# Ledger of designs, part 9: VH-VL binders against p04169

Target 1, 76 residues: p04169
Amino acid sequence: GLPDGVEDLPKAEDDHAHDYVNDAADTDHARFQEGQLCENCQFWVDYVNGWGYCQHPDFTDVLVRGEGWCSVYAPA

## First folded at step 4 (VH-VL)

Design a03 (framework fv_murlentamab)
Fold by ESMFold2-Fast, scan of step 4:
Structure a03 (fold): chain C 76 residues (1-76), chain A 123 residues (1-123), chain B 106 residues (1-106)
Amino acid sequence: as target 1 above (76 residues)
Amino acid sequence: QVRLVQSGAEVKKPGASVKVSCKASGYTFTSYAIHWVRQAPGQRLEWMGWINAGNGRTKYSQEFQGRVTITRDTSASTAYMELSSLRSEDTAVYYCARGKYTTWSGYSYFDYWGQGTLVTVSS
Amino acid sequence: DIQMTQSPSTLSASVGDRVTITCRASQSISYIAWYQQKPGKAPKLLTYDASSLESGVPSRFSGSGSGTEFTLTISSLQPDDFATYYCQQYNSWPYTFGGGTKVEIK
């Protein structure tokens, strides 16, 4: 679930943590596989307007984009 | 059982290129990333870049962007690292290492290493 | 980039001693590995995820710490343990290593 105070979280910028990108098409990371997106990752909790909360401990301070990607991706 | 075997020592002139190979055995080559790490005499380990052996995607250190190229041959289970525009400061032992992903981090630690390849750049 | 600072750079110890070496990150991290390197050889993995011992590594080695300060401890130093030790963070790109701690004979 969504944490208390989720409405106060800023949107992530590219490179926030773990080579995060707001658009998965922008990554050249060796770990990336086609079709991987924040919104189909096990840490994703949907929130609003294509943005969600990431339960990974390094993303507790931001909202991540559903069409984004980062190197700690794990399939849901 | 898991082995990474690198090509032999190289002596190069400034401005030349060097290509080091790393042959993997004892595991499914395409399931792991291969990283390249160098160590100049008496200095710390320095990460250069990595390749996903399955899909061929690469990521390079900022310091090596534009002059390092990492490739792989899945049929030979071999990764390659080519460094161009060599300088005397590039004299180092170059290691390949297998990356193992953790449960939480998409980045890896290095569980098996090649024996190293000494590259000497001299005028 | 996350900077990894090891201390001390050199440590003199005797067989049987308890040895602790430290690694400090320039920002809070969760993922760190420790390696042992002997002269002329490749590094060998000792611990990963701060405190997980790699299979085949003697139990006298242990990792601990969180946030910005991490340690590798050798509970009873053996002759085979005189080597240089490196920490490595894999919390963020780019990967960075500490400067090394040489454990030498007292």
Scores: ipSAE 0.007, ipTM 0.675, lowest interface PAE 10.5, mean pLDDT 89

Design a04 (framework fv_murlentamab)
Fold by ESMFold2-Fast, scan of step 4:
Structure a04 (fold): chain C 76 residues (1-76), chain A 123 residues (1-123), chain B 106 residues (1-106)
Amino acid sequence: as target 1 above (76 residues)
Amino acid sequence: QVRLVQSGAEVKKPGASVKVSCKASGYTFTSYAIHWVRQAPGQRLEWMGWINAGNGNTKYSQEFQGRVTITRDTSASTAYMELSSLRSEDTAVYYCARGKYHGWSGYSYFDYWGQGTLVTVSS
Amino acid sequence: DIQMTQSPSTLSASVGDRVTITCRASQSIEYIAWYQQKPGKAPKLLTYDASSLESGVPSRFSGSGSGTEFTLTISSLQPDDFATYYCQQYNRYPWTFGGGTKVEIK
């Protein structure tokens, strides 16, 4: 699940942590592979309007975009 | 002033390829994305794909994946869209449009559009 | 894909009328833009992020809504406003557009 207070979390901005981008198409990171998205990552918990919670310790203070990506991506 | 100027109308036969250009001026080309959107006669607007003009990364709509190639030339401030294996259903006005970053979801809405290029596919 | 449904398809109005165009998304979104298109021309951005007015667009245009239902309102229709209007979501790829609403002379 979603954490208590999820409704108060701000949306992540690009470069929040681990080369995070709100749109996977914007990354030029060497570890990126086509098709990888926050929404198909093991840390993803769906929330609202295409935004979700990320259970990775470095993203607990923000909502991440389902179409985003970061360098600690791990397939669900 | 920001301006996107597209190449002229094309008439192609089924099975051919078409390459449309979009020349940008009035802004830093590499700081924005260029999207391609088409509109067939009497139909809705249909998003095809985009290119990040700075790094060259592309993303294509599933429908066009394998048939569309979007490229750019930073020295000429020009983006290109090539569509292959043309069918009569590809007859449409093709637009390039600038994608504007707003901090929440990357490149988003289209603040400036090219004038459009009519591509007619007929025998 | 997120489906965008506009209503009405055609709207007949007179100068000075208040015009409201509706757009319904098949799932909840928050990123929607509205465009005006005149015959033979490219679309022109009017509003973005549901309710933000693009610079240079007259204040008689306004966007509102949240979730799945959004509206574009023209508070007092001017002669220059007879055109086709399209909504567009940029919440999820692929970007999708509504079918358009043609605002024509009564």
Scores: ipSAE 0.050, ipTM 0.786, lowest interface PAE 6.0, mean pLDDT 90

Design a05 (framework fv_murlentamab)
Fold by ESMFold2-Fast, scan of step 4:
Structure a05 (fold): chain C 76 residues (1-76), chain A 123 residues (1-123), chain B 106 residues (1-106)
Amino acid sequence: as target 1 above (76 residues)
Amino acid sequence: QVRLVQSGAEVKKPGASVKVSCKASGYTFTSYAIHWVRQAPGQRLEWMGWINAGNGQTKYSQEFQGRVTITRDTSASTAYMELSSLRSEDTAVYYCARGKYVPWSGFSYFDYWGQGTLVTVSS
Amino acid sequence: DIQMTQSPSTLSASVGDRVTITCRASQSISYIAWYQQKPGKAPKLLTYDASSLESGVPSRFSGSGSGTEFTLTISSLQPDDFATYYCQQYNSYPWTFGGGTKVEIK
């Protein structure tokens, strides 16, 4: 589930934490694997308009994009 | 204090299904994963699968794919594991366990365990 | 799947002994945990990330190793330590456990 106050969270910027990118196609990180997206990561909680909440401790203050990626990606 | 409390022992016939519950308390249920691990008498621990308690996404061991279903009820802070098409070799103690986060491997080691549920499959 | 081979399967020891148990992975890993299990009870976490001691676990327990060979050491065995010990890798799915080492009284 979504946290209280999710409606007040700002959208993440590229490089928020862990080499985060709003578009997985933009990453050049060595650990990236084709098909990895925030929306199929274990921390993803869907919210609205392609944005969701990330339960990872370093992303609790932002919304992340479903088509995004970061270096601590863990498959669902 | 973190507690995971499981439902009681079950006796089932071959071909039946069993559903075991795991009620969590003492932490924010939706911020962790719940894993299911079984242990047949005298055998090693065997990982079955996990569920992200927040979004309901699951991952299953290939050995149990198609027979195991893991679900959760966020309002009750409870995870469930249902195993179908039971055989005598499914006789085991079934544990739920809380997954602790590790980068690169997700919710991976188990810092708190339920007490276990004995499932006996006999004809 | 990563196979975890644990040895010995049974170890007889006396109170005060230094006990070491070994776990070998079929490929190089970085993420391994050790658990203690007493008869009729759920496993209890001892160490994680190869060498990190879980809060509340006595300092006589320590984990070490890298690559494919890992050990759990009990520096001075206590009566409360007679139990079965399991290693677990969480480097990649599916997570797998060793076969267990039973530490029993000599």
Scores: ipSAE 0.006, ipTM 0.656, lowest interface PAE 9.7, mean pLDDT 88

Design a06 (framework fv_murlentamab)
Fold by ESMFold2-Fast, scan of step 4:
Structure a06 (fold): chain C 76 residues (1-76), chain A 123 residues (1-123), chain B 106 residues (1-106)
Amino acid sequence: as target 1 above (76 residues)
Amino acid sequence: QVRLVQSGAEVKKPGASVKVSCKASGYTFTSYAIHWVRQAPGQRLEWMGWINAGNGNTKYSQEFQGRVTITRDTSASTAYMELSSLRSEDTAVYYCARGKYRSWSGYSDFDYWGQGTLVTVSS
Amino acid sequence: DIQMTQSPSTLSASVGDRVTITCRASQSISYIAWYQQKPGKAPKLLTYDASSLESGVPSRFSGSGSGTEFTLTISSLQPDDFATYYCQQYKSYPWTFGGGTKVEIK
């Protein structure tokens, strides 16, 4: 689940950690493979309006976009 | 068993280019990344860049951007690193290393390494 | 770039000693790997993701730490362990290594 205080988390900016992008289409990272998105990553917890919580320790301070991507993507 | 075998030592003059090969065996080449890391005599390891062996996408360190090109041949299970406009400061042992997928951290640690290729740049 | 500072640069130790090597990052990071390198050889992975022991690595090696300060410990030094050790961060590009710690025989 969602952590206590999730309603106070700011939306992530591009480059927050691990080459994070709010739109997977914007990455040219060597690790990226087509179809990978935050919303189909094992760390994703859906929240509101296309934004979610990421359980990865480097993203606990932000909301991430479902259509986003980062280099520590792990398939659900 | 996993093995990465690199091409032999090279001696180059300033301004030349060098291309080092790294032949992989013992695993599915296209499921992993290959990184290139160099070490000048008596100095620390320095990351140069990497390639996704499956799709061919690359990422380079800004220090080497414009001088380094990393490629791969999937039929030969071989990665290549070409460094151009060589200077004496490029004298180093160049290593290829395999990036293994970790669910928590990606392809970021190097579980198997090639034996290294000494590149000497001298006039 | 994230700077990785190792200490000490060199330490002299005897077989059976507990050896501790430290690595400081200039920014908070979640993950480092530790490598062992012997003269004329490629580095060998020991630990990854700060504290995970690589398969086949002896249990006397352990990694710990979080934030900006990380350590590699060898609980009982063996003859095969005299080598140089490097830490590596992989939070952001470029990946960077520490300056190395040489563990040499007394």
Scores: ipSAE 0.015, ipTM 0.727, lowest interface PAE 6.9, mean pLDDT 89

Design a07 (framework fv_murlentamab)
Fold by ESMFold2-Fast, scan of step 4:
Parts: sequence; C-alpha cells; structure tokens
Structure a07 (fold): chain C 76 residues (1-76), chain A 121 residues (1-121), chain B 106 residues (1-106)
Amino acid sequence: as target 1 above (76 residues)
Amino acid sequence: QVRLVQSGAEVKKPGASVKVSCKASGYTFTSYAIHWVRQAPGQRLEWMGWINAGYGNTKYSQEFQGRVTITRDTSASTAYMELSSLRSEDTAVYYCARGSYRSSWYPFDYWGQGTLVTVSS
Amino acid sequence: DIQMTQSPSTLSASVGDRVTITCRASQSISYIAWYQQKPGKAPKLLTYDASSLESGVPSRFSGSGSGTEFTLTISSLQPDDFATYYCQQYDSYPYTFGGGTKVEIK
C-alpha cells in the first residue's frame, strides 16, 4: 500500500535512480521493451492523477509517473 | 557478519506442502531482497522467486506460479518459501539468497546453507 | 526466457594454469554474475555486472564480455579453485543460470 506521508512526496525527475524517465518513450536503455511502464510494474501503487508510489527501495522518497520507466522494471 | 540460516532437511510425500525458513542476521533485513533458488541433483540452479523484505512485494517464476508462496516476518528477520502440491521432480536443495542493490538488478551476494527437500513415497 | 549456455561443461587443468569459461546468452544482456559452487555447499558470488569483482574474491578471478558472450577467467588456478562455476543473467525475469562448468584439477 501507500506509505504514511505520501501526500508530501515530490515528483521524481528524470534520472532520479536506475535511469528513470518520466516518459517511457524517452528511454534509450537497452533493457527497455515496448509496453513497459511504471504503472504495470510490480512495484507500482497507484495514487493520484497518473502518479504513484514505487515500493522499490531506491524510489521511496518520490512519486513516479505511471507512464514512466526505469531499468529495474519488473512486470506485475 | 552477514548470515542466512535455513531450516533443516525435509522428507515429504507427493501432494504434500513444505515450508522452508531462512533467518537473516548481521544486516538490516528490511533493506534487502531475499530470493529463492533450487537445485535438483545433478541439475542447474533454478530461480523460483523473490520478496522485498521491507515492503513484502513478491515476484515468482511463472513455472512455480500458483504453487510457491514467499513471505517474511520482519520482527524475526526471517523469510519463508512454501511449495505446495509436491512431486518427485521437486526433490532438490532449496537455497535462500540475499539480493544486493549494488547493481541495477539484484545479484546474490550471500546464500543460506541450503535445505534438502526429498519427495518420495 | 533467456537461455544461458556454458562451455565447456567440464575442463581439466593444472595448478598455475589460466582457465577461461564462456557463457552465451540467447539474447543481448547487460547484467550477468558468476558463482563458484563446491560439492555440498551453497554457491559463492565471484563477479557481477559482467566485470565487477565481488569484495573478498581473489584478484585471479575476472569477468568480461558484453552482448551475448561472456567469460570468467582464473589467471593462475589454485587447488581451492576445484569447483563448478555457474553464470547467471539477472537482466530480466525469470533469472536464469547456465548449465555449469566443472573445473577438475589434474
């Protein structure tokens, strides 16, 4: 679930961790496969307006965009 | 010193379930992932799944989906792997291993000693 | 699933020899680890991210390669290196291991 204080988390910026991008279309990473998005990743917890919480240890301090992507993507 | 200590050997009949434990010490348990890997006699290592010890998220290999359940107890710093509907082909040594965040993925830097599960009638 | 093929399946070498073990992935990968396993023991991490040496592992071990072909090299084989070696991709789920290479000291 969503952590206490989720409402105070800032939105992630590109390159926050693991080659994160706010728009999957912007990645040039070799591991990217078409259709992979934060919102269909196993770490995704939906929050509000297309943003969610990422349960991966390196993203606990930010909100990630549902249409984003990072190199530690794992399908839900 | 980082240590992962597993429960002892098990002998089960076909159709039974087995639950193996993996007790962690020497590090902050909730900051790492625990993976489960098995090795049948004379065969290669086979990845079964993992759990984020802090948040409890799991991912399973599709081959084991529906038969394997991985859980953890943060107060006891212990991870568990339960495999149901056992077959003779499930006879193997089952390992837990810690996933390191030094890479963008999780290489297995420390391993438990292994638990032999024998499935026979 | 990504298939990992190791060669050779067995090799015989003398103490002091340079030993190379290869691992071929069925598709291009960036994240591979090598493990050493002795009879009756759990595997031990040697290298990760293709070429990074794990802390505490002797410098005679090294990993190299990119794309689909990777190697583990032991520059001067010691008696303690008699073991089976496994490569593992952690590029995508499910994680998969090679078939193993048994190093026999003659």
Scores: ipSAE 0.007, ipTM 0.647, lowest interface PAE 13.3, mean pLDDT 88

Design a08 (framework fv_murlentamab)
Fold by ESMFold2-Fast, scan of step 4:
Structure a08 (fold): chain C 76 residues (1-76), chain A 121 residues (1-121), chain B 106 residues (1-106)
Amino acid sequence: as target 1 above (76 residues)
Amino acid sequence: QVRLVQSGAEVKKPGASVKVSCKASGYTFTSYAIHWVRQAPGQRLEWMGWINAGYGRTKYSQEFQGRVTITRDTSASTAYMELSSLRSEDTAVYYCARVEYRGDWYPLDYWGQGTLVTVSS
Amino acid sequence: DIQMTQSPSTLSASVGDRVTITCRASQSISYIAWYQQKPGKAPKLLTYDASSLESGVPSRFSGSGSGTEFTLTISSLQPDDFATYYCQQYNSWPYTFGGGTKVEIK
């Protein structure tokens, strides 16, 4: 799971990579389907306070919000 | 009804340690984090650290690193904050506060009543 | 650390006034909350995520802003609103608070 140093990772900002949004309700992306969230994505590792680690190579430098979404979503 | 109830006021000598408790009720304790925030008289709120009540992971402010220890007891639904090597500047009201994880809010949504810790000789 | 600079430190106002309190972050943030604190009491959450109103908080309170500039507005000050107000960022560790704005009766 969680990488060493996860406690030093900053929270992601909207548009970090792949049209990332911290609230899935804010996305207008064509690939989005209702119910898709970072926390039910295959790359999600739960951490704390509704934030988790994303194992996708483009998100290893941030924490992502569980209720967020991005265009490389893949169901867990 | 969510409640956080803290232990009573403490008077300590410089160099001593204090341990403040925060008993949670009205929600699933292990699904939330507990943060500790203090406020010296007339001063701003100052974040000290947090604990994930589920698996016990902690993070502390650098200002308190080495002096603060935050723990929890899941069977008692209680979080604890212990501050060691007390100085007169540690005289403050200490608050516990809840943060939801896997929810809609990450601000401090419910607060304990506060515990006054007075450090004097 | 993200520094939160709050202004003014104190303001005197009358019932019915529009009150505006500002908070500046030392870097761009998205996650900011506002709290109300009355003497001898714990802080109470008013707004979060810059502009979302906490359940049970009167609609005369509103948060706004983005980037580094944020505002709490009380559209028509009530007697119950004389208190100290704090902004807080939860965008990055460590969490940091503004210095507070005391709203007192004129």
Scores: ipSAE 0.007, ipTM 0.639, lowest interface PAE 12.7, mean pLDDT 87

Design b11 (framework fv_murlentamab)
Fold by ESMFold2-Fast, scan of step 4:
Structure b11 (fold): chain C 76 residues (1-76), chain A 123 residues (1-123), chain B 106 residues (1-106)
Amino acid sequence: as target 1 above (76 residues)
Amino acid sequence: QVRLVQSGAEVKKPGASVKVSCKASGYTFTSYAIHWVRQAPGQRLEWMGWINAGNGKTKYSQEFQGRVTITRDTSASTAYMELSSLRSEDTAVYYCAREKYDFWSGYSYFDYWGQGTLVTVSS
Amino acid sequence: DIQMTQSPSTLSASVGDRVTITCRASQSISYIAWYQQKPGKAPKLLTYDASSLESGVPSRFSGSGSGTEFTLTISSLQPDDFATYYCQQYRSYPWTFGGGTKVEIK
């Protein structure tokens, strides 16, 4: 689930960690495969307005965009 | 078992190019990324880039961008690293390494390494 | 780029000693890996995710730390442990390694 204080987390910026991008279409990373998105990743917890919490330890301080992507993507 | 076997030592002149191979066995080649890391004599390990063996997409270190090309042949289960415009400071042992992705935690690290290929650049 | 600094560069120790090697990151990171390299050989993974021990690695090796300071400890040095040790961060590209710590016989 969503952590206490999720409402106070800032939105992630591109390059926050692991080549994170707010729009998967912007990545040219070698690990990217078409259709991979934060919102279908195993770490995704939906929150509000297309943003969610990421349970990956390197993203606990931000909200990530559902249409985003990063190099530690793992399919749900 | 998982094994990465690299091509043999190379001696090149300045300005030449070198292409090192890394043949994988013991696993599904297209399911893993292969990275290239070099080590000059007495120096630290230096990451060069990687390739997704399944789709062929690559990522290169900024330091090597424009000189390094990483490719793979899925039929041969082999990755290649070509470095052009060689200089004496490119003398190093070049390693390929398999990226292990821990599906549950989401972290990656190198679980298997090739034996290394010594590339000597001398006039 | 995240810079990884190891200390000491060289450490002289005897069999049975407890050895601690330090790795400092230029910014806060969650995880590092530690590798052992013997002369003429490829690096071998020892620990990952800061503290997870790779399968087949002796339990005398342990990793710890968080933020900017990480350590590799060998609780009772064995003859097979004289080698150079490297830390690595894999938080962001380029992936970077420490300068190495050579553990040599006293």
Scores: ipSAE 0.012, ipTM 0.719, lowest interface PAE 8.3, mean pLDDT 88

Design b12 (framework fv_murlentamab)
Fold by ESMFold2-Fast, scan of step 4:
Structure b12 (fold): chain C 76 residues (1-76), chain A 123 residues (1-123), chain B 106 residues (1-106)
Amino acid sequence: as target 1 above (76 residues)
Amino acid sequence: QVRLVQSGAEVKKPGASVKVSCKASGYTFTSYAIHWVRQAPGQRLEWMGWINAGNGNKKYSQEFQGRVTITRDTSASTAYMELSSLRSEDTAVYYCAREGYDWRSGYSYFDYWGQGTLVTVSS
Amino acid sequence: DIQMTQSPSTLSASVGDRVTITCRASQSISYIAWYQQKPGKAPKLLTYDASSLESGVPSRFSGSGSGTEFTLTISSLQPDDFATYYCQQYKSYPWTFGGGTKVEIK
């Protein structure tokens, strides 16, 4: 589930935490593997218009893009 | 206190199915994933699959795909694992475990475990 | 699948000894967790993220390593530490465990 106040969360910017990018295609990080996306990560909670909530503590203050990626990706 | 309490031991015949329950308490059930791990006598721990307790999304190990079904009931704070077409090799202790979380890792490890359910498959 | 190999499979030690258990991965992994299991009981988390000690676990337990080689060290073995220890990788599905190291009384 989505947290109370999710409607007030701003959209994440690139580099918010853990080498986050809004478009997985933009990362050249060594840990990246083809096909990894925020929307198939275990921390993903779908919200609206391709944006979701991330349950990782460093992302609780933003919405992340479903097509994004970060270095603490964990498969769902 | 976080607790996971599993259903009791089962004895099944080859070809039957078994359904093990895992009742959670002491935390918000829908905020964590529940994994299922088994251990046959004298063998290593073997990951079977997991379920997101909040949205019901699940993933199974390829080895168990087609025989395992993991579900949850949010009103009862209970996760279930059903294994079908049982063989003698499925004799094992089956554990449910809560997915741990730490800001440094963001990866899956198991911070709390159920007590285990012995499933014996014999003719 | 990532293969996890533990050594030794059995270790005999005395109270007060420093014991080291090794876990080797078939490919480079980012993180590993270690568990303690006593007969008839569920595993108990000791360390995660290679070196992070779980809350409530005695400080004599420590994890270290990176890449393909990881270790769990018990700096001064206590009577309650005679158990089987397992490593687990959580880099990619399927999650895999080592074969276990049984720490026995010498």
Scores: ipSAE 0.007, ipTM 0.642, lowest interface PAE 10.2, mean pLDDT 88

